# VH-VL binders against q9hkc1: the designs that were tried, part 1

Every score and structure here is a prediction.

Target 1, 141 residues: q9hkc1
Amino acid sequence: MDSDDNRTLSYEVVDHESDIGVIVYGKTYEELFSNAVYAMADLIVDVSRLKENRKMHEVITGKTPEDIMVNLLSRVLFYLDTYYILYYRITSKYSDGELDAYFYGSEIPEGIEYRNVIKAVTYSDLAVKPEEGYAKIIFDL
Unless a header shows other numbers, all headers, positions and changes below count from the first letter of the chain; Kabat numbers aren't used for antibody chains.
F, E and O are the ipSAE of ESMFold2-Fast, ESMFold2 and OpenDDE, as the mean of both directions, binder to target and target to binder. V2 is 0.75 times the mean of E and O plus 0.25 times the DockQ between their complexes.
[cut] stands for letters that were removed.

## First folded at step 1 (VH-VL)

Design n10 (framework fv_necitumumab)
Fold by ESMFold2-Fast, scan of step 1:
Structure n10 (fold): chain C 141 residues (1-141), chain A 123 residues (1-123), chain B 107 residues (1-107)
Amino acid sequence: as target 1 above (141 residues)
Amino acid sequence: QVQLQESGPGLVKPSQTLSLTCTVSGGSISSGGYYWSWIRQPPGKGLEWIGYIYYSGSTDYNPSLKSRVTMSVDTSKNQFSLKVNSVTAADTAVYYCARHLDFLEWLPYFDYWGQGTLVTVSS
Amino acid sequence: EIVMTQSPATLSLSPGERATLSCRASQSVSSYLAWYQQKPGQAPRLLIYDASNRATGIPARFSGSGSGTDFTLTISSLEPEDFAVYYCQQRSNWPLTFGGGTKAEIK
């Protein structure tokens, strides 16, 4: 849910910086992955201007939660860069090193302004800590 | 994991400048999201925040120290530094460098700390 | 500046007992309060941030509560390694300030 209680975006950006970071909050792996997808999408465009008209299902795998986070967010960037579809909401189940995820999003509308052009998800200072209630992700601009 | 290591002289004479460097490993200062701070602790006393720096060079300092303190950053060496001018015996303390927990607020919590370095101000 | 006051200055308890440490701010800091543990000769370690969120690797026996001006750190059952000095810190207003510390010592 896109609740005001969810702290999806938090970052400090200076004009000359070449990257951008986000901290998301949640008590489960599923919440952190979901909130990270939304945060990245909202850094790219104003998500409030979109309405869901695309969905897909995919299993994201990785050896660690950090690997799954990189793979998940990289998959979102792949669909944006390849098909001009931005997935900004997921529901998922995390088990056995797999994230079984249902993605919801939209085609990027003509004339929408990009807030940021995100080139890649990084492992720099990456943390996925549901026991601590947060995840931290840094993106290359 | 990220590690921080303080270095600099353990003894400084009164009226001189105290100069310390923090070397960061296991993470990049220029990865952009984090502020980096100096915190000191006089022997047997509590903690005092000195100031922070962002990799762009943006700083803020504790008002009690602002007239005497300068921080700088060298992203090519993955280091940031502290200078305290005109030191007195009151500046004797263990000096820590630390990373801010998040970049939500301009004021931090600290998740990674250096081991600390004792600086004594004496003849 | 916001003054942080910790009480008691010293807390003498036995292993297995519950510890309750208090931190009070001179002005409201909302939930922008952290707790640190410091052992002799070591740097402080972050335990709790934003009043009640446990930091990475911190055991479940540590919990934080409170908001506004009155905050509590609770250790549900003291382990030998928990005897240390504890500091609270606010990040609500500039300058950043810490409490004077509470020393938890063995009875």
Scores: ipSAE 0.000, ipTM 0.463, lowest interface PAE 20.4, mean pLDDT 84

Design n5 (framework fv_necitumumab)
Fold by ESMFold2-Fast, scan of step 1:
Structure n5 (fold): chain C 141 residues (1-141), chain A 123 residues (1-123), chain B 107 residues (1-107)
Amino acid sequence: as target 1 above (141 residues)
Amino acid sequence: QVQLQESGPGLVKPSQTLSLTCTVSGGSISSGGYYWSWIRQPPGKGLEWIGYIYYSGSTDYNPSLKSRVTMSVDTSKNQFSLKVNSVTAADTAVYYCARLYYGSGSYKPFDYWGQGTLVTVSS
Amino acid sequence: EIVMTQSPATLSLSPGERATLSCRASQSVSSYLAWYQQKPGQAPRLLIYDASNRATGIPARFSGSGSGTDFTLTISSLEPEDFAVYYCQQRSNWPLTFGGGTKAEIK
């Protein structure tokens, strides 16, 4: 009965030569950040094959919502690349240039197939617009 | 030069509420990325994490204690507080406040601790 | 919760000897492991974070190693001030948990 079961299709994929992007939907900053984390994780592996067994708490800071988005997603990539833990769900509160977030995820199981190897989050055409109901993020492959 | 100092009554009767305050000096409790924590140690035993609070009021508690504990923060006084309800003799311990960094960059767990305050639960 | 097991419970050594303290996690904590030193009547003091990084002001004789489930704190040559209780702590999973401690005592 986890409401996050209904968020699997809250993003669209945009393929673009040597990069890949997503458009995520939401009406609040918190929804857009949450949906962006899930979308990026789902581009990396099939998250439905993961069993949530990791939880952490971290504050993501930035001068703009766009900075916070880049910093948030870059932090997720850091944990994956350094520790082989993929966080694919967050709950959060946004205020004053800070995102106070709980991260939920799991260790990457041995033998899981990677869909994409995402190297970095970019500022290219980056948009975080809850008033328009969307965010757009482009990744380097 | 960040310093933490616990304060509160050293004696609490069974079934009552244990109430402690930590005063932070040499740094702001409202500094981004810093979480303010309570840890306890029963006499002769090991350390148990109780919970932490962010200056926004966001809290997380050890599940074993969650039903009995509440934390609050007062940014104007640079303080944060712990309440433990319905205490028993098992809650007798030295209580420490400590700082935890959950910002971007390197992991730095409890880097500054208060001196600790002994709380005895006794009739 | 992740259970942290420290061994031995007590380590009896003489000054100048090498101390090796073990910490084992019931499941992987990657490198999110810290070591603390506690002297009688004092608060714990951070020694090592992220398994192997010395905290500011910690003498070079202290070193940490390991990843995943098995971790070691090494004191290359014990000084008299090093006889204390040592705790490991993980941050990988909620709730935060500590080991039961290893007491280093003079034999």
Scores: ipSAE 0.010, ipTM 0.636, lowest interface PAE 8.3, mean pLDDT 86

Design n6 (framework fv_necitumumab)
Fold by ESMFold2-Fast, scan of step 1:
Parts: sequence; structure tokens; C-alpha cells
Structure n6 (fold): chain C 141 residues (1-141), chain A 124 residues (1-124), chain B 107 residues (1-107)
Amino acid sequence: as target 1 above (141 residues)
Amino acid sequence: QVQLQESGPGLVKPSQTLSLTCTVSGGSISSGGYYWSWIRQPPGKGLEWIGYIYYSGSTDYNPSLKSRVTMSVDTSKNQFSLKVNSVTAADTAVYYCARETYEDYVWGSYFDYWGQGTLVTVSS
Amino acid sequence: EIVMTQSPATLSLSPGERATLSCRASQSVSSYLAWYQQKPGQAPRLLIYDASNRATGIPARFSGSGSGTDFTLTISSLEPEDFAVYYCQQRSNWPLTFGGGTKAEIK
């Protein structure tokens, strides 16, 4: 799996009854968070059809890496649902309860097909384990 | 009008740390909408983006340099700085500081104001 | 990383002539491409952003075109101050990358 953004795509889709999940791979918190954002976006639309034309900065906070993952992905869904902007790439720095993140994405083009409508990020089976090289996230459809 | 000015030693010995500071005038480094960047140019060669910093202290570095590079910001002095560790002759270059847009998506990670550049030579 | 290739490496032209500079990306960068001008001993100056938009203060003789992998910077009639090195830069993929440059020289 190669990346449309010259980065290796590092995720698998996992079957889950009435839901959809991903396993993303990475050796650092930053890598896992970045790969999770891309995987979720790619489940929503074909990211390769998007032209990057939006950029923003935001600090994501949480008590645990799992909380930060939920808050990060929920923030991406918020921008999509509220502003019709899908952020599909981040660069970030993780430090004790904070993810300082730069988001890159695009306006959703007219006529683009949605692959899935993701309603929420769940805590079900949620894992963020850079020491084991993976994160697992399940989405509510 | 915004101006950027590099300062720091022009000669660094191999294996030492290269340290440069950029002073911003005519605008606040704490203004949202902008990242602050370092770009270098070896003599007779092209441009290489090193990294940028946001006024909060958040950084992003070129992967080719990430293990050796640190940037920092001092909003009270309206300055940001670059350190490159374990330098070799390959780090000899003119170093530019520059302003990069972030909220103006029409400009998208382009460099609209540059310092004059400072030559750093790595030589024993 | 996306590799940006500029051609030719050197253009030898006279004042008043039209200059056409090429920039090719190793994969699609959509319209997320900028052009910079660099004069000897000076910092680069932004000319064109997002393939075709002139930066503030840039003369109308400079124009950009192209999309995807192939881009062109055109100078409709060279002025003496236009003899410089020109760089393209993509912002489509991280890390940001520049082309190797095209030097416009007086014949």
C-alpha cells in the first residue's frame, strides 16, 4: 500500500458487526495519530480525489493516548460535518496529555461519493500501543 | 512591513552544533495565520526546507534532518531559532528564515517573506 | 518525497525575448505549486502561488500555468532584472520540496 501523499498507507479494515474499524501501524504516538486520521478519512471518501487546500492548527487534549485519539478523530468529524472540510493529513507533537497538531485537508468537492458515513469514534476495543506498533479504532456507522 | 533577519556564527567546526536566530520586525511572531521556517541552500545548489515552528512552540521538521534539528521560539523577543547538531561539510549553506502561511489556504505552505540569508561554513 | 525536476538547467536569452521554464513533478501535485525568483546574493522572492496566481507586486509579464505533473512559468518579454534563477516548489505532499532551478542568463 502506497500513499497518495508519498507516505506508506499503514492500515487494515476490520469487520465489526454494524460498525467499521481500522488497525493502523506506527512506532510513535505521532505516527499512529497521523495514520488513524488518514485511515478514517479514506474510509469516508477516496482521499486520492481530494486537492489539499485547507490548513489549520489545533491542540488536542486528553488524559490518555486513547482519549486523545477519540478527541482527535472526533475533531476531524466535527470539521467535516460543520464546515464540509475533510482533514486527512496531520503533523504533530505528542507530550503528556497534549497533541499539538497541524491539519491538512480539503473542501469536499461537489459530487464526490461517500464510501461510509461515520457518525462517531468509539472506545470499543480502542488501543493506542506504539510500543507494539499499532492502534485499533472502531467507528459507529 | 514584516522583515526577518538571521544572526549567528558564520563558521562552525565539524561535529559541533550550528545555532542561528531569526529576529522578526514589523509584525508579531505571536500572530495566528503564520508559521516561521528555516530553509537552506548549499553553495551552487537548490533550496531545502528544514522545518517550521508555530508561536506555541510546536514544530515540524524535514524527515531527512529531523534527528539533528531543533527549533525554538521566544515570543517576548519576537525571535525563533534553529540548532543543527553534529554538523558536517554537507551542512555548509546559506540559511534563510522565512514566513510561511497556514490559515491562508490560497497560499498554502508558501514563503512570502524571507530574511537576507546568512552563510554558515562547516570547516575545521 | 515528491521530486521536482526543472528544465532546462540554463536558458540563454536576450532582453525582449519570451522565456518558458518547465517544472515536472514525480507525481501529481494538483495546482499546489509555487514559483520563486532568486537574484545573485539575494533571498528567493515569491512570484506565483497555486500554479497561476501572481503574488502581490509581481509584474504582469510573469505568468504560470499547468496542473498535475507539468507546469510552466512564462516571462512574456524579458527585462534586464529578470535574469535570475527560478525555482518551483510543491506543497501537495510533505515534506515540502523544491526543483533544482533554471538559470536565465544573458546571451
Scores: ipSAE 0.006, ipTM 0.530, lowest interface PAE 12.0, mean pLDDT 85

Design n8 (framework fv_necitumumab)
Fold by ESMFold2-Fast, scan of step 1:
Structure n8 (fold): chain C 141 residues (1-141), chain A 123 residues (1-123), chain B 107 residues (1-107)
Amino acid sequence: as target 1 above (141 residues)
Amino acid sequence: QVQLQESGPGLVKPSQTLSLTCTVSGGSISSGGYYWSWIRQPPGKGLEWIGYIYYSGSTDYNPSLKSRVTMSVDTSKNQFSLKVNSVTAADTAVYYCARDSEYSSGWYLFDYWGQGTLVTVSS
Amino acid sequence: EIVMTQSPATLSLSPGERATLSCRASQSVSSYLAWYQQKPGQAPRLLIYDASNRATGIPARFSGSGSGTDFTLTISSLEPEDFAVYYCQQRSNWPLTFGGGTKAEIK
């Protein structure tokens, strides 16, 4: 079996004293949004330790792709901080101003080790550039 | 064994609100991370998904019905409910409540259904 | 929305015959397609999920195949209890959509 679901996502970590960031790769808005969700989740915990047992649908809106990225990732952090559910995979359809997204994730097991505590998604140096094959996101620790 | 049972008036007048309740037994609505849906079927026709609710109150609705539909959940009674506003004859259907599948990737797969309740919209 | 088209609308067969039911999506749904059986006066029953996986308790005579836009449900040898209406459903794209159904009836 060597399907799309068995691929590793491409991202790089930008490591600083007071913040942490990622560069994710993709050729479409949908791919960049999906890879950003996974990258942030993987920075928080070892996603391979989770069993997918939570799902939801939500439309994420914003004036720009950058706004949608911040709103999307902030929504993921909201569910983690409020309900202890981490969504680490999405499938989605992007249209101007809207990301129609299906979210998949799990409850955080009590015994899991946190890699990082991410407080917020920032607009600092934020880029969402599918025509250039990347997005860059910086998180507040 | 989880069971679902619809209840509500079988007759609704045009322009009024259709109100149905689904009672869940054999398991808690708050457990397992399942979504709870309403699906309808006009006589002699196919199935139409109406919407879902999560025990937290989070909902999503079919865009064709979104302006007229509201779902709510009452975890203390182990029930979730459907309201359809401004009904017409086109809303005449058997209404089913249903739960997501037990399979780990089983979102929007329905393996537990109520028996269905016929709602007729007529004067 | 994704439109699901089922064919034929009615399938007239005798017990013991093979039934082949088709479902076509207006755009790719990958493998996110399910089949349901509905008998008169009853709620639908999940038969097949993710194109080819049998749900718990479903007899081996039921099988699903296909990917992308074209899907098939096969009943290898019809039993009397298999005469029912069959619906396909996609869960790849929002909103969820069902096909119009195929009625399997006794000849």
Scores: ipSAE 0.006, ipTM 0.545, lowest interface PAE 11.1, mean pLDDT 85

Design v1 (framework fv_rilvegostomig_arm2; at its last look DockQ between E and O 0.05; V2 from the best seeds 0.00; counts 0 for: pae E 18.4 > 2, placed apart)
Fold by ESMFold2-Fast, scan of step 1:
Structure v1 (fold): chain C 141 residues (1-141), chain A 125 residues (1-125), chain B 110 residues (1-110)
Amino acid sequence: as target 1 above (141 residues)
Amino acid sequence: QVQLVESGGGVVQPGRSLRLSCAASGFTFSSYAMHWVRQAPGKGLEWVAVISYDGSNKYYADSVKGRFTISRDNSKNTLYLQMNSLRAEDTAVYYCARDLYDFWSGEPYYGMDVWGQGTTVTVSS
Amino acid sequence: QSVLTQPPSASGTPGQRVTISCSGSSSNIGSNTVNWYQQLPGTAPKLLIYSNNQRPSGVPDRFSGSQSGTSASLAISGLQSEDEADYFCAAWDDSLSGAVLGGGTQLTVL
C-alpha cells in the first residue's frame, strides 16, 4: 500500500557530532556527482517535500575529480546560503577537468524543517572512485 | 607495519615550552583521531589530549587546558603537542596513540589500539 | 588523583583466576564502553580489551572483560608469570569531555 515515506535513499550516512560523512554509489563520474548532490541536499532538508521550480546551467572545473566534487557541492551550498535556492538534482557530462551540469531545484519553502546545517564540504578522506563504485564525502556541520 | 614514533622530548626548566612530534606510518593517518597520554616516573597513565581525524575537534585534560595545544598535519602524517608554561608535574614519558576505529568504522575517542614507545619530558629547575 | 577507581595491587599464583575491578560513574562507565590496557615493565601500554569485552587479535582468551552499571572488571584465568604487569581501565567521560583512566593495578604472580 501507500507509504508516507515513498523516497528511496541512494546513500549511506556516518554521523558524528561535528561532521557527517556520506557514501554514494555509482559506476560513472556523472552518477557519483549526481548522487552526491542529492545526498547533501537530502541531509539539509527532506527533498521529497520540494517541487522543482529552478533550473540553471554551469560548468564546474577542477584539476581532479575530488576538486570537482568539492567545487560542485560548494556551488550548491553557495546558492542555498546566498539565494535560499537548493539544487538537489543534476544531469551532467564529465570530461577531464570539467563537469558540464544542469542543476534542478527549488526555493526553500517557508516553514520547512532543516535536518542539518552544512557549513562546508571537506577534503578530509575525500574519494571519488567510479572504478570502485563509490564516492565518500565528509561535511562540516 | 603500523608505527608511531615520538620525538622532541628533553630536559627543560619550569615556565618554558617544548613541542613534541609523533610520526605515523603504515595506516591512513587522516582517518583516525589521535591521542596524547603521559606517565610520570613510577606512576600510572594520564590522558592528555585528543584531536579528531581532520583536526576540527580537540579535547584536553583539565590539568593541561590553556597550556597545551594538540595539532596535526595530515599531509605529513604527523601529530604535535605544543606544551607551554611547563611545570614540574608535567614531567613524564609522553606517548602518542591511535584511536581504535577510523572515521568510517565508528565514533572516535573509543580507545587506543596503537601506541608509540614514548618520549621523555623532564621539567626541573 | 584518578577518576576511575582500581585496587592498587592484585596477586595470584600460576593457574589461578584473578579479577581486577574498575569503578566509575554514570558519565563514564555508565554511558560509554570500557577499555583495558596492559603495561609490561619497561614497555609502552598495549590494548588488552575494548568495547567492554572484546579482544584484539593476538590477545589470549584467558583475558576477558565485563561491565555492569558504573563498574567493570578484567578477569585473567590460568594466570601465567608473563601476566605480571600493570593493568589500567579507561573510558570516555561525557561530563569532562575527555578520556579518563584508573590509577592502575600492579599484578604480581607469586
Scores: ipSAE 0.289, ipTM 0.737, lowest interface PAE 3.2, mean pLDDT 91
Fold by ESMFold2, look of step 2:
Structure v1 (fold): chain C 141 residues (1-141), chain A 125 residues (1-125), chain B 110 residues (1-110)
Amino acid sequence: as target 1 above (141 residues)
Amino acid sequence: QVQLVESGGGVVQPGRSLRLSCAASGFTFSSYAMHWVRQAPGKGLEWVAVISYDGSNKYYADSVKGRFTISRDNSKNTLYLQMNSLRAEDTAVYYCARDLYDFWSGEPYYGMDVWGQGTTVTVSS
Amino acid sequence: QSVLTQPPSASGTPGQRVTISCSGSSSNIGSNTVNWYQQLPGTAPKLLIYSNNQRPSGVPDRFSGSQSGTSASLAISGLQSEDEADYFCAAWDDSLSGAVLGGGTQLTVL
């Protein structure tokens, strides 16, 4: 009944050979990380079919915002692969070298149709630029 | 301990404005939707407004729509209610409340699991 | 006034079972879950039941909730003097895009 449907329009798909990528928009690091998590999750399954029934807290570290983006999205993929939980929404606070994040997501329902199988988050064309209003991420399928 | 503390109530004349604050502590404020609920003297509870965790979505009761604005500052763990064009019927105790999130159920619902003790607004000539 | 309809009062003696009804419509109880709040005299409300029939930690199992069609019910078994309070049902209403509450039921323990 709030916010979730508003997030679906925050990214654009970018073609990249046999891989897939996104451009997400936002004016802060927190917005870019949040929109990237949502975008990757929506590429994996139709997020509108999920109920928010899982929550966790983790601190994601990295030397650069790009490192944090890779580590953040890789962590989401880890939970999907290991525990069959897809986190698709975060709230967070960015400090230099650290993203203190609450993750919200869903155990994957039986029989859900996967849109894509994402193997990894890549550094290819990776950019996290809140001052320019966007981030760009390429996924390995 | 999880706590909500309202402030900013008082006695004002009709047509005036007030701004209520709700200070949150003991939990991650930015993870929760927040509500305002009011109770007129001798009456039941009336829901006033809700704001999503990041402030991007807001809903209002018809009785206050266009006059009241809910907002939040997650950096200060504070919820606000700006009340303009106050009327005698706005006289009430105003509670802030945290929306329940049961990690396992995940159902979006308006179960208010933590309440403040309220702040009193009296609109009178 | 109140979109959800509750009886204005209820009473019972210690040890008895009391039920409090809550009637709504297809746009609220018929489409969304029901929550119940207890308000002891002079205090803020407290969540008693959520998601139709779930109890938060600390709420005794003698409190139970149910929902059927466009109506809900709160049952209190083994009534105790400390149960004397006002009880409110609540639900989201899809047509109003907002939460709606009952007018409250004042429970007296005789």
Scores: ipSAE 0.000, ipTM 0.498, lowest interface PAE 18.4, mean pLDDT 86
Fold by OpenDDE, look of step 2:
Structure v1 (fold): chain C 141 residues (1-141), chain A 125 residues (1-125), chain B 110 residues (1-110)
Amino acid sequence: as target 1 above (141 residues)
Amino acid sequence: QVQLVESGGGVVQPGRSLRLSCAASGFTFSSYAMHWVRQAPGKGLEWVAVISYDGSNKYYADSVKGRFTISRDNSKNTLYLQMNSLRAEDTAVYYCARDLYDFWSGEPYYGMDVWGQGTTVTVSS
Amino acid sequence: QSVLTQPPSASGTPGQRVTISCSGSSSNIGSNTVNWYQQLPGTAPKLLIYSNNQRPSGVPDRFSGSQSGTSASLAISGLQSEDEADYFCAAWDDSLSGAVLGGGTQLTVL
């Protein structure tokens, strides 16, 4: 798996009724997926307060890039809920409806404040558009 | 406090053997891969070997393959390096180092976040 | 001789920004994350940067790392006298099944 430059990522928060969303930017699917993982994680806690000590490999599949986005982010939530590990960075290769990804993250240390409790990733207004340079994801709080 | 302490260094003649030890404390030793890295006098760092948390996987630098054996005793929180058929070019300070990630990472060998102070090995006639 | 290539020396004045380059190949930096180590004179190495740009606890934010393609770079902003040391880049090499390091860069603070 190719290394990522792990650059500082930015995102925009959008309000959606009683829920919360993000707009992330990128020119490739991999970049959008990576930025989305970071953005969601940062909505949960300040990821700058975390230090990587866990790595996981998984292939995320879906019929569409939007499906992959939902499955990817849902998988991150699954690991948080089940193993109490928050993955907030990925490196990946996207091809043929599959995202081969390495996940990086850590436990959430004691004393770190939770910003949001995300219950689910939704398909509401979901868009993954590298040609337009953005992705939009709405989360259920 | 997290600490690594190397021992077993000394002066030996070429062709002889030497066994280094590294005592770990302050962390769950059995959860981490461990490395040996050496540094010849006035030279840079050279990676020597790594062993997984449970000892099931080992990797070596080409320069030491077939001569050096990395091992560990998790019940004693100790890392070892058995060095056989020693050569002059093996002369160096030998450091043990903890891998950055624990065994739950799935992929080891991310880097070395804790280092000992080193033990000196001198191979000379 | 080292698998990764660094400039043998670098220098700067206090307060200056300096960068140290590290070049590799597709089997190491191209496929794996880069770590940086600082070695002060007469001491054991210390992890400075891991996973391309992550800082361990206690490492000031004036140290930063980046990776692109088969190359990496360490940047030191606001150079201080205590930064005078040797700096090594490192990465896992898939083809060698082992860790590889650069030859080291001696940083002098003038």
Scores: ipSAE 0.017, ipTM 0.629, lowest interface PAE 8.0, mean pLDDT 91
ESMFold2 (binder alone), look of step 2: mean pLDDT 92; pTM 0.950

Design v10 (framework fv_rilvegostomig_arm2)
Fold by ESMFold2-Fast, scan of step 1:
Structure v10 (fold): chain C 141 residues (1-141), chain A 123 residues (1-123), chain B 110 residues (1-110)
Amino acid sequence: as target 1 above (141 residues)
Amino acid sequence: QVQLVESGGGVVQPGRSLRLSCAASGFTFSSYGMHWVRQAPGKGLEWVAVIWYDGSNKYYADSVKGRFTISRDNSKNTLYLQMNSLRAEDTAVYYCAKEDYSGSYLFYGMDVWGQGTTVTVSS
Amino acid sequence: QSVLTQPPSASGTPGQRVTISCSGSSSNIGRNTVNWYQQLPGTAPKLLIYSNNQRPSGVPDRFSGSQSGTSASLAISGLQSEDEADYFCAAWDDSLSAYVLGGGTQLTVL
């Protein structure tokens, strides 16, 4: 069942009672933020079934990288819950206190199967550590 | 500072092809989606096509699907429109235009426009 | 065929308030933001309003936009002779996977 393409996976899933989490990998803040957005989206639906047809730009602010991670992922959930648009890819530039991000995604198609209903991003065991090559995020289901 | 300059227009017979170019300067071309919009003599604006910043996605107006191809070369800061099987109804001034991601989100709004290049399809 | 419907013409006198309407559907204005473009005679279009009601830098506050349901409107207060132009509304259409424009409104300042 192993395929060579599995080497390109940027995250792994950590199952928790009442929670679900991801570990994403990257060497920069920008890589960790981008991989976290993709991982969360892929936990919600099969993103390979989506075709990009929506774009936006937003500056995400926070006092720490952990705050920026929570605010970033919370904005993605807000657009999904409010506008039925799932952003699953970002390009970004990080500087102290700010993430200048371009978001790419899709309207949720009729009849798509939801893998998980994520209610919130948590601060539980949250880590954003590019020097260690990873970030860890836990979600409320 | 920010400029778009179209070229490649001219007079051509029905059924022939033309390739339009749009040279961009004064902004990071590779970061923005780009559009082609046309205007027939004495008529309103008609959107033609869009290409995403990285070339990964393209959309076309139904009137040009299968005949026109939008492309870009980010290393040359240039947008293209390949127009095949031209018809009299394709006669128009063709503008290239840049997307603007102002506010929280924006769906394909165009903040900078070129001066246009004229395409006349006549027999 | 114009997907968005605008009146073909509008007129006013200097100092007056003029409103230009734009009617769409649930697949365009009802779901996506509206842009307005101004085209002076013999020139390329200029972005006048984005995100329903926001003005780019350099656009006077005399210009304002609004959106309700599947319709939008552009208001010009304190009308001036230099406002004489064609005005176009536009929005993305989800059903067509296309950016659609109105037919344009020719504004005459009498």
Scores: ipSAE 0.006, ipTM 0.546, lowest interface PAE 11.3, mean pLDDT 86

Design v11 (framework fv_rilvegostomig_arm2)
Fold by ESMFold2-Fast, scan of step 1:
Order: sequence, then C-alpha cells, then structure tokens
Structure v11 (fold): chain C 141 residues (1-141), chain A 123 residues (1-123), chain B 110 residues (1-110)
Amino acid sequence: as target 1 above (141 residues)
Amino acid sequence: QVQLVESGGGVVQPGRSLRLSCAASGFTFSSYAMHWVRQAPGKGLEWVAVISYDGSNKYYADSVKGRFTISRDNSKNTLYLQMNSLRAEDTAVYYCARVEYSSSWFKYGMDVWGQGTTVTVSS
Amino acid sequence: QSVLTQPPSASGTPGQRVTISCSGSSSNIGSNTVNWYQQLPGTAPKLLIYSNNQRPSGVPDRFSGSQSGTSASLAISGLQSEDEADYFCAAWDDSLSGAVLGGGTQLTVL
C-alpha cells in the first residue's frame, strides 16, 4: 500500500467559530506538505468526486518550513481562485529553503458543492514538525 | 552508503544481445525510479530509458525503442537493461542512475550514479 | 545531434566567472526544471544543480543555476582548476516522453 493511499487517514479537522484548522500526520517534510495539500483541498470540496486531469510543476521557496507551508497552500488557493483548478495531490523533494513540487488536480466541475470557502492560510499556531510526526495549519474562512 | 554497481558489459558482435545489471545498496531501491544513461567514446551523455519505482511505467529514447527493454527486480535490489539487435552505434559506457526523489515520478534529476559498464559492439 | 544546445567549450582564468548556456524548447526547459551534471575525466557524472537553481549537499556556493523561458545557464564564480570538467544540462521533454541532455561543454581553466 502506497503512502499516498492513506491521505484521508492522515488528518483531523479542528473547528472554531470563524476559523477551520487541520492536523496532518507524517514522518517527513514531504509527507506533511503532501498531506496538508490534500487536507485543505478536501475541506474545500469532496476530493473523491474529482478526476485528476491537470498537472503542473513549481518550486516553492521560504525561509522556514512554516513559510514553505504557507506559500505552498497559498499557491493552491491562487490556482483555484484564478483558474478554477484545484490541485489536491503533490509529489515533492524538500531541501532547506525550497520544495520542488509536482501538483496534480482537476478543473472544478459544474455543480460541485463547496464545503468551505477558504480565504487564506494563517501563521496562527502553525507547526511543521516531522520529528514529532505532525503539522498543524489554521485557515481563515 | 548509497551505491550503484553496473555489470554485464563486454565486447559483442553486431546483431547479438547483452543484459546489463545494476546492483543497488544503501537505500530503499523499491521507492525510486531508475534510469539508464550511456556515453559513447569521446561523446556526451545520451539518455536511454527509465523505469518507475514499481516497474509499471517505462519510457525509452527513440534510438533504442523496440530493441532495448528496461526492467527491475525489487526483491533483489537490481535494475536490468536487456539489449537486443546491437549495433556499432550502441558502443558506450552505460550508467545506471537513481531519480533524486522517492516516488512514482521520473521527471526529477539523477542524484546517484554508478561507475558504468563498457559495451563495445565490434564489426 | 543533442536536443538541448550548449556551447562545445568554455574557458576562464582562476578567480573569474564563467557562464555556460543551455537552449531548449517549450516541451523541455519551458515546461520542466533543468538539472546540471559535472563530469571529471574518467569518472561518472555528478549532480551539480537541480530544480533550475538548487545545489545538492557538498556542492560549493560558487556554482549557481538560472532559467528563463526556454533557456538555462550555469554560472561558476571564483573559478578553480578543479572545476575543469565537462558540464551537461538536462530536462524532461513532455513531447518525447523522455529525458533530454545537452551535448556538453568542456570547461578549461587556463
């Protein structure tokens, strides 16, 4: 069983009145980044209803793993808001200061129901800790 | 730690076959896509073939398509290149190389290389 | 013929900056990241730059890469005699469904 198949088992939702957050699990930076992308996408729409038909490549940079997480998830939101394409899976290589990532996703189908409208990724309680097996991310609704 | 060792090269006549092997050690071989790259005497590098981590996807350079077959045995940590219908133009040092990312994708760079094995096709 | 185009040779004096160009097309450098490999005489290639501009552990900061449109460049600052080698650019090509490489640039340190 590929580790990609465990994405839905690798996160928990933390709800608050005006915010929504996730805790994702993984043992490497790459796993945490990949699971965070999936978790955020799944909060936006039911990803199981999408057929992967879009792919792209980008290098995400940042001074810290936390910066890279914010920049990565913000890039996903940018493509959704600008092009109506939701990337919900990545494969990547992490090095200090950058994440070399291939993104996979789909165009948003007509008539799909949005679960949440995420406005931004926040630095509130942000943690990216592969040595402790988790990352925590909070979103503005 | 991480090592790739090629073997199986030699001198052969045109039209014959050779099978090259690449023995991997020091990493989880079954998690990485693998390439074959060759270099003719005094020439540059030429990409030959790639195989996905699980062996389900394979791609070949046009110059070898239909003659060469890439395969792997993850239980033995070994990569293979079966070379059929050899031509003088196939004379080269053959390197195996690991894709730099552990995944099902081949499009990343090659971060670990073997020392190469020499194939000479003599007429 | 190589798919990516590099100058066949380059030269410099110790301490100088040398740049090696690599030209491709929309299906390779225009769509995928560029890697650079260094090959010393009689040795296997070594990964020098990945993802257009990143260095693996152990590669000196004198080496840097850049990419714009369908072209890429490798820059070597503070040139040293040990940098004398062949340099190859490479990228995945979506139209060929395979990796493509430049013909190599032989760098001489005078």
Scores: ipSAE 0.005, ipTM 0.513, lowest interface PAE 14.9, mean pLDDT 85

